# VH-VL binders against Vacuolar sorting protein 39 (VPS39): the designs that were tried, part 8

Target 1, 267 residues: Vacuolar sorting protein 39 (VPS39), of Arabidopsis thaliana (Mouse-ear cress) (q8l5y0r16to282)
Amino acid sequence: PARIDAVESYGSKLFAGCYDGSLRIYSPPESSASDPSELHQETYVLEKTVAGFSKKPIVAMEVLASRELLLSLSESIAFHGLPNLETVAVITKAKGANAYSWDDRRGFLCFSRQKRVCVFKHDGGGGFVEVRDYGVPDTVKSISWCGENICLGIKKEYVILNTANGTLSEVFPSGRVAPPLVISLPSGELILGKENIGVFVDQNGKLLQTERICWSEAPTSIVIQNPYAIALLPRRVEVRLLRSPYPLIQTIVLQNIRRLVKSNNAV

## First folded at step 19 (VH-VL)

Design t3 (from n3 with light chain E55Q N93D)
Fold by OpenDDE, look of step 21:
Structure t3 (fold): chain C 267 residues (1-267), chain A 122 residues (1-122), chain B 107 residues (1-107)
Amino acid sequence: as target 1 above (267 residues)
Amino acid sequence: QITLKESGPTLVKPTQTLTLTCTVSGFSLSSYYVHWIRQPPGKALEWLGVIWSGGSTRYNAAFMSRLTITKDNSKNQVVLTMNNMDPVDTATYYCARDYYDWPGVYYYFDYWGQGTLVTVSS
Amino acid sequence: DIQMTQSPSSLSASVGDRVTITCKASQDIDNYVAWYQQKPGKAPKLLIYDASNLQTGVPDRFSGSGYGTDFTFTISSLQPEDIATYFCQQYDDLPLTFGQGTKLEIK
């Protein structure tokens, strides 16, 4: 099978974005799909393959459940209707985009392309309107909404982009072990990765806590499933409680894992 | 051997509906996109639409209101239906397979039918 | 829609000549360009894809180049069997669009 580069969940189904531009949809057995409160050990089965879902490898996907849309990042950023997966919109200006962040509450998309950060707003239908376009000093490695502003991981530092005036404010260096990693928390706070630690900041980049979440290694991604933070490390997944002192709850040794995705009470 | 072959009426009266069938061989419609393209005599090629392996369709907006593409994977047939034909729709109609070269699927065409000339005339 | 402006519309050259056809896209389409050869009464034949990749089985006298908006198709040494109409095509966005074609004749 083709290499899977992106994973997302929709209901009980799993979407796998493949390097060949296909989208594979996996489904659990019918008997287990109805009760999310029960733990089941099930084998997902390939339900269908949507060939040519994208012309380029699918880098990332995100289900926007409130809007019944699937966001895909490949050559550009596209939105697809759920569950039919028809393309609803393509952000032409996002061609070549390497990172994005969706604000579901406000319906805002921000993405980075080269040394630009663009902001689009969902019009409530199937369209998007460009609302901002900012220049930044270097290629964005990580991006996330933080309130009305945007937190950027650029090169080896974190900055806050003020969306009102376009000014950048330095937060702190990200370290040298891993590229910047910006993670949004449901509380509105952010976790900024610095080597093997996560630093908590508010939407202005202000440090909120003296305590930090420490991983065994620098994570490549973090998924938040309250009350847990799940980090993907090079050869394992660590689950930590998202509450001081952020104790290790579980370590799962997994080989060749590239993506973590939050599902219905599952990761 | 991969083949596509268009079949259907070669003469259509104005306002009537054109129905063309593309019969494929050597590959499965469940795995490939099939496009319809037409070419008026002595003119450029014009893309009409595509039916995806999964059955989804995309149409040229210029024809969307009167064009439908369907398929039956089991019969290896793709059907083009175009309503309200006009003499301006006189053209050679082609079905073509979307190019496939792992790991890529692209909107260019590696195999074509021979084409069928459809004349719209009273 | 993306317009593909092809030039020239017609061309006459001698056997052995270098032939160049250009296609200009109305917007940046990266390398998403294909070139086809269409002989009289026949369906188009794919020659070049991704602007510069030669389709399997196509003679190496055919080549393509370009990126962005300007694309070039070249026959390094024209052969008698190359009499045909040539088309560029973009596949950056739907609807797919073709150039108007270049009718190539041999003197």
Scores: ipSAE 0.000, ipTM 0.499, lowest interface PAE 12.2, mean pLDDT 90
Fold by ESMFold2, look of step 21:
Structure t3 (fold): chain C 267 residues (1-267), chain A 122 residues (1-122), chain B 107 residues (1-107)
Amino acid sequence: as target 1 above (267 residues)
Amino acid sequence: QITLKESGPTLVKPTQTLTLTCTVSGFSLSSYYVHWIRQPPGKALEWLGVIWSGGSTRYNAAFMSRLTITKDNSKNQVVLTMNNMDPVDTATYYCARDYYDWPGVYYYFDYWGQGTLVTVSS
Amino acid sequence: DIQMTQSPSSLSASVGDRVTITCKASQDIDNYVAWYQQKPGKAPKLLIYDASNLQTGVPDRFSGSGYGTDFTFTISSLQPEDIATYFCQQYDDLPLTFGQGTKLEIK
C-alpha cells in the first residue's frame, strides 16, 4: 500500500521507488512452457523490499544498463551498483535537486537545485567528479542535455546553457498555462512543450521542422520509446507515433494516477 | 483564405441559453486554437475562453460556471454555449484565431470574425 | 487577474501629429503585450506584438515600446485613416485582459 513514485526495469525485474523511501523489486513468477505455442500472461510478484533504501521519497529512477548502475533521485542523487544495489556514489551537492539529465554517451550528469545547474562526470569506476557549477536566473522547471550543452525551461521560457562559458541563449517562450517541458530525442534533437504542442528543435534551439506533435492536453512528462512518444496527461496516457502527422496509437484512461513512467530498457 | 464567422441568435431572453457557432475556413481546427471574446457596448473587450487544438479548454473564471466551448473538427465549427443569460451579457461576440507561426501558440489574435451582436432583454 | 490600465481614454490630434498612448500592467509581464486598432463597428486589427514588433502589413508610422509594466504605443505622424479606438492586450497569463481603449479623433 505504499505510494510508488518511480518505476524502472532491469532485465526481467521491475524496480519501484516508493514514497516511504523503500525500493520494491518485482519479478515474474516461474512459468513452465507446457505448451510453447501459447503466449502466457505473467503477473509480477514482489520479490524483495529494500527498506530504508533512501531517507526521503524516491521521486525518480533511471537504470544505466551500459554502466550497470541505478540512478535514484530522493533527497539527493545517488548511484547504486547493479544487481546488488550497493551505493557507489552520493552526489551530496545535489541535495534539494528538483530535476536532472543524464548523458549516457559521455557519462555526464547535470542537475538543478534552486538557481543553480551543476555538472558531474562519471570517472569510469564508482566516482563522480564535479566539473561545472552555473548560476541561473530562476528555478529550473525542466532540464535536458542537448549535445554538450543543456536546455533549460526557466519560468515560462526555454534557454540553452552553453557549458563552455555559462551563457544563456534564448530559444522561445514556453506556454502560458503549462510549465516548460524539455524532452531529448535519441537523435540528439529536442521536443519543447508549448501548452499541448511539442515543437521540434535542433541542438541549438533552432527550428528543426514545421510539423508539431499535438496532444489532447499539456503533458506533464513524455517518454520516447522509438518509434513512439508516450505522454502523461492529467487524466490519461497518450501514445503517438513519432512520424508526421503523429497519429494517436493508444489512449489509457487514468483515474487520479500521478506516476512517472520511465522506459529505460526498450525491448 | 482564412475566415471566421459567428452565427446564432441575435436576441435572447434573460435566463435562456445562448449558443453561437464559429465557422472557420482556410485552417484546421486540429492545429489551431480558437478563442471567444466579447465586447459589451462602449466597454473593453472581455476574453471568455479558448479551445486548444487538442480539444481541452480554458475559461475566464468569471464565466466558468455557465460557459462551455466545444468544437467539431470535421465540420470546422467551434461552439460557444453560455447558460443563464442576463441583460449585462449584451455584447458583440467574436471568435478569433490564436497566432500560430513558429513556434506556435501566442495568445494574441491574427484573424477575427466579424462579430455578432447578442441582445439580452425580456 | 492582470489589470491593464490605459491612458488617455480619448485623444484629439491633428494630421501629422505624434500620438502617444500608454498602458500599465498591474504586474511584470515582460514584453507580452499586443496593440490593436478597432474602427467603429469592425473587429480589432493587430498592429504590434511583443510590445515592439510590427505586424506584417502595418505602416511604419506605428510603433511600440516597453518592458515590465509600462508600455507605450506611438503613431509618429497621424493620418486621417487612423481614426479608431486603440487598445492593449496582455498575454503573459490567463485570463487574457485588455486595456479599456483610447478613442482617437482628428481635429
Scores: ipSAE 0.610, ipTM 0.825, lowest interface PAE 2.0, mean pLDDT 86

## First folded at step 22 (VH-VL)

Design w2 (from t1 with heavy chain V105I)
Fold by ESMFold2, look of step 22:
Structure w2 (fold): chain C 267 residues (1-267), chain A 122 residues (1-122), chain B 107 residues (1-107)
Amino acid sequence: as target 1 above (267 residues)
Amino acid sequence: QITLKESGPTLVKPTQTLTLTCTVSGFSLSDYYVHWIRQPPGKALEWLGVIWSGGSTRYNAAFMSRLTITKDNSKNQVVLTMNNMDPVDTATYYCARDYYDWPGIYYYFDYWGQGTLVTVSS
Amino acid sequence: DIQMTQSPSSLSASVGDRVTITCKASQDIDNYVAWYQQKPGKAPKLLIYDASNLQTGVPDRFSGSGYGTDFTFTISSLQPEDIATYFCQQYDDLPLTFGQGTKLEIK
């Protein structure tokens, strides 16, 4: 038994990033369309263990199916070719990064480290080039692309970073208890967490609608899988319909799950 | 229009349990936070705790061991229960709604109940 | 807990006077300060939020300022109906905490 810190899917397979730096690959003996947050080892069969996949624990992963790459966050940010998992690039400047966001349409990566936000662009091969580096007034707690700009949860505030000139525009305060949580919608609009509610804003951080999603507790993460919003709460997952009044569709009791991930299946 | 009203006993003996009910109207408890705050005679206000729109609670650590806040959205009621009352707990008890302006959830208050004085005495 | 130290504890002033009340936070709380007016036997009434924003319906003679740890509440021209106790409140972190209050009286 191994501690799993990151989960991602590729085709029918499930990738599990472990605390010891290994990557475990699971396959179903039968078709299984699971909720992104659910990991059922008893349902899937372990196909392969890649020992030494990284030197440090893997804390996040994302399949970039359109580019045949796996993004991993451990001590730094690295990209691996699919299906063979060969390391293609390591973003040396991302050592110590605590959060990232990938814009698949443009091939842009942003990440935060300390009081800095850095932007890299995929050059179409296996390489990445630095585009910009910005100073921010405090540690970034949550980060997401919003159009060509970046929404940041800093301290207890939400701000929009204009990538063209580095200016910050205030949106509104986050919660006093739960840390900031920025979630992109497929449309490019945002859900901003404020304690147990999700507030809808446009790409400029302005009011999109007055209705909010109300969760039973403060989510630690939210995954959008149209037409559903899936929130990880303490000891459970809530699934709500992404249509006002955002009714609760299902709750799923969790045991030892720590992450949600959106499936990026390679068709 | 929007109202909150505290109700319950005005006299309680030491060691007894206090139960106060905040009855609200003009807004939904499924959308808004409600707080309990008390004011000992001639002293500063003391925040006791909050119940979130989703039902989760947060309590002032000074009272956490003997304080419970619950609600029933369909009855428009938020209930404060405080065990083991002592004369130092003599205070006016208020319920208050978290500030209403969009997007909500500010942890300050523009709608308060009238308050109910609870005296703890032998 | 964040301590809010309010001064003075009481104040007597004449109608038309400028009145100033201060609150000092035990740590940086940005602008997360509200000010309340409380008349005897009544619930507090919100006057100022975010240190300087006037609540709807509050007369312009009331104002607030400050950022970080030092906050000031001002009545520019005292009126007879302003007899009350005034409190600051921080909402940067839980538990929410209040200043001790300033009892304002007319000479």
Scores: ipSAE 0.670, ipTM 0.854, lowest interface PAE 1.4, mean pLDDT 86
Fold by ESMFold2, last read:
Structure w2 (fold): chain C 267 residues (1-267), chain A 122 residues (1-122), chain B 107 residues (1-107)
Amino acid sequence: as target 1 above (267 residues)
Amino acid sequence: QITLKESGPTLVKPTQTLTLTCTVSGFSLSDYYVHWIRQPPGKALEWLGVIWSGGSTRYNAAFMSRLTITKDNSKNQVVLTMNNMDPVDTATYYCARDYYDWPGIYYYFDYWGQGTLVTVSS
Amino acid sequence: DIQMTQSPSSLSASVGDRVTITCKASQDIDNYVAWYQQKPGKAPKLLIYDASNLQTGVPDRFSGSGYGTDFTFTISSLQPEDIATYFCQQYDDLPLTFGQGTKLEIK
């Protein structure tokens, strides 16, 4: 069974990006109950495997619904048409990129590789145009748009890159144990990781609120699915409500998730 | 009023297990980090470890093999367990709160317990 | 582990004197240094964080400076109540480590 490194949803389907470079597509069973109030007894069924979707492991994916595109990060950053998954564009300068952020409103992509941050713009068709390239003092460990600027986690600090002039403004240090983690909220504000807590800041990195979201361990990844925050922890997934005091809604043990994924993946 | 208070035995025999309890008041263990630090007589402070607000722990590698930190949020208690005590472990043991003012998590300490001297002797 | 080498080990000075204590880190720790005052039989009290920022309620005769590996703590005009042991702490990396301390006495 294939190791899954990225997941994303599109309509009723689940896309799984695998270590072997394949893309697996899962659908709910056709015989599933359609009553919205009914809890399903069975899980998603493997519909299709796209072998050779990429030459290298698929490490991240994002559905760009307003543009009918799937963004994938593997050897580089590529865009695929939905629903058929035809490759529309490949950002060749993004070869070796380790992180990215997409601004859907403006059609802007930023990504990091080595000690550089690069910005591309979607031209409205099938192509992308390089806008700007910035040097930064060290490798970027986390990246997200904040307004028209970019919040970066570099070494053990958070900074905001001013895209107009390339200057970096300090926000605050990240944790001493966990690497930086920058998460954008739908409202345009940010959550910045600091060990097991998430600190809420505005688009300028300034105090938004004093209350923090608190996980049981330092997350390696957080997905915002309003009204929920979903955090990947070393051995489990925690789901919390994005409303003070951010109560824990659900914990999913990764072994159970791995068993479910193996069943769906290796039919 | 924020307080931390260490309690437990003041005399322990070599090879025995030390158990110290830090009882906290005026703040919630679900929100704050608590550290254990000791000071041998006439020597520098030594950081032993921390328990995070979420329950995860990090230990000084020098003590990691015989050190356990646990907590019970509902009892406002953080517990240090240290196995196989030796006379060189004679020290004043402190619990301390990590400084937490926005943005939080600093790894320096605004509130300390008064400390408890533990003597390891036969 | 990051070693904090503090000097001097002890210091005797008169009321009104300027007192200077130093800490050297074994590696670059930016400004991640705190300074504490510890009176006999009492727990340490935080005076300075981030090398130079005074904690709330700390008199302005206390100051700190430094970046990288070399850090300095200063009492600009020694007062009788300042008799204590002073020590630095780094928090750039775990384990947290402390200077051995400087015992300050009034002549």
Scores: ipSAE 0.636, ipTM 0.835, lowest interface PAE 1.6, mean pLDDT 86
Fold by ESMFold2, fold request of step 23:
Structure w2 (fold): chain C 267 residues (1-267), chain A 122 residues (1-122), chain B 107 residues (1-107)
Amino acid sequence: as target 1 above (267 residues)
Amino acid sequence: QITLKESGPTLVKPTQTLTLTCTVSGFSLSDYYVHWIRQPPGKALEWLGVIWSGGSTRYNAAFMSRLTITKDNSKNQVVLTMNNMDPVDTATYYCARDYYDWPGIYYYFDYWGQGTLVTVSS
Amino acid sequence: DIQMTQSPSSLSASVGDRVTITCKASQDIDNYVAWYQQKPGKAPKLLIYDASNLQTGVPDRFSGSGYGTDFTFTISSLQPEDIATYFCQQYDDLPLTFGQGTKLEIK
């Protein structure tokens, strides 16, 4: 039982990046093993644990489906071949990076480290070429491409970095409790977190729609898989439909983590 | 018309538990944050806590050991429970709505209840 | 907790006078300040948000300014209906905190 800091899906499988540096792979049970007479909720089963996947905690992950790669963020940014997870590349300049965003259509990577945002381009093989870097006023808490520009959560604000000239344009304040969270939609628009709500904005950070998606608690991470949004909350995962009124479809309770936290805190 | 109204006892004895209900109208508790704020006689307003639209709560650390905020969206009610009342807790208690205009969630208040004075004495 | 120190605690002025009230925050809170008017026996009414933005329906004789730690609230020409207590509130961080108030009286 390990603290899960990152979640990603690949086909029918679920990848969990853990605080101890392990990668856990979950799959649905075999269809012949599923009893249709049962009314119980279907449970993903642990297929494999890759101990020592990274030396440091896995902070974020992303499946790059069109390229059959898994991007991981831990000590640095690394790319791994799928399905075997062999390391293909490590971005050495990304050592100490705390956040990243991948534009799959263009093969562009941006990441933040300290007070910098750096942009790399995939050359089609296993290599990456630096395009540009930018200074920002503080540590970036969340980052995402929005068109050819980059939306950043810095301190308690959202801004858009114009990649052509390096200027920052203000969007609006984030929450006072939860750090900023920038999530891209498949269409290129964004969801910006503000405590427990997600605010929909266009590529310029302007009103896309007035209705917001509402979670039971502030998410630490959100994955978009149309038509669903999958949010990691402190004690559970929530799955909501990405259509008004964004109903809750499923909750996955993290019982083992809650039990371990109580035992560790008590002694 | 948007309204908030506090109801509950106006007199409690020391050590007793205070329960106040904020009944809202003209907006949905599933969309809005509601806060509890009190004003001791002749003193500054004190923020007690908030219940988020999703049901999560945040409390002022000075009160969190004895403070609970709950709600029932279908009844349009937000409930404040405060244990172990002391004469220093004598105050006018308000519920207030967080400002809503897009993008939302501002932590300042466009609508307040009228307030209810709660006196804590023997 | 962020302390909001408001001054003066009370103020007397004549109709038509310019009135100025200040709040000082114990740390940099950018522009996350609201100002409220509270008449006796009534709940506070929001006048100013984000230090300088006038709430809809509020007369333009009310204004606010400031950034960082020092904030000013101004009534450009005092009217009889402006008799009230005025409060600042910060919302940069929780817990939300308020100034102690300025009781405004007309001579």
Scores: ipSAE 0.688, ipTM 0.863, lowest interface PAE 1.3, mean pLDDT 86

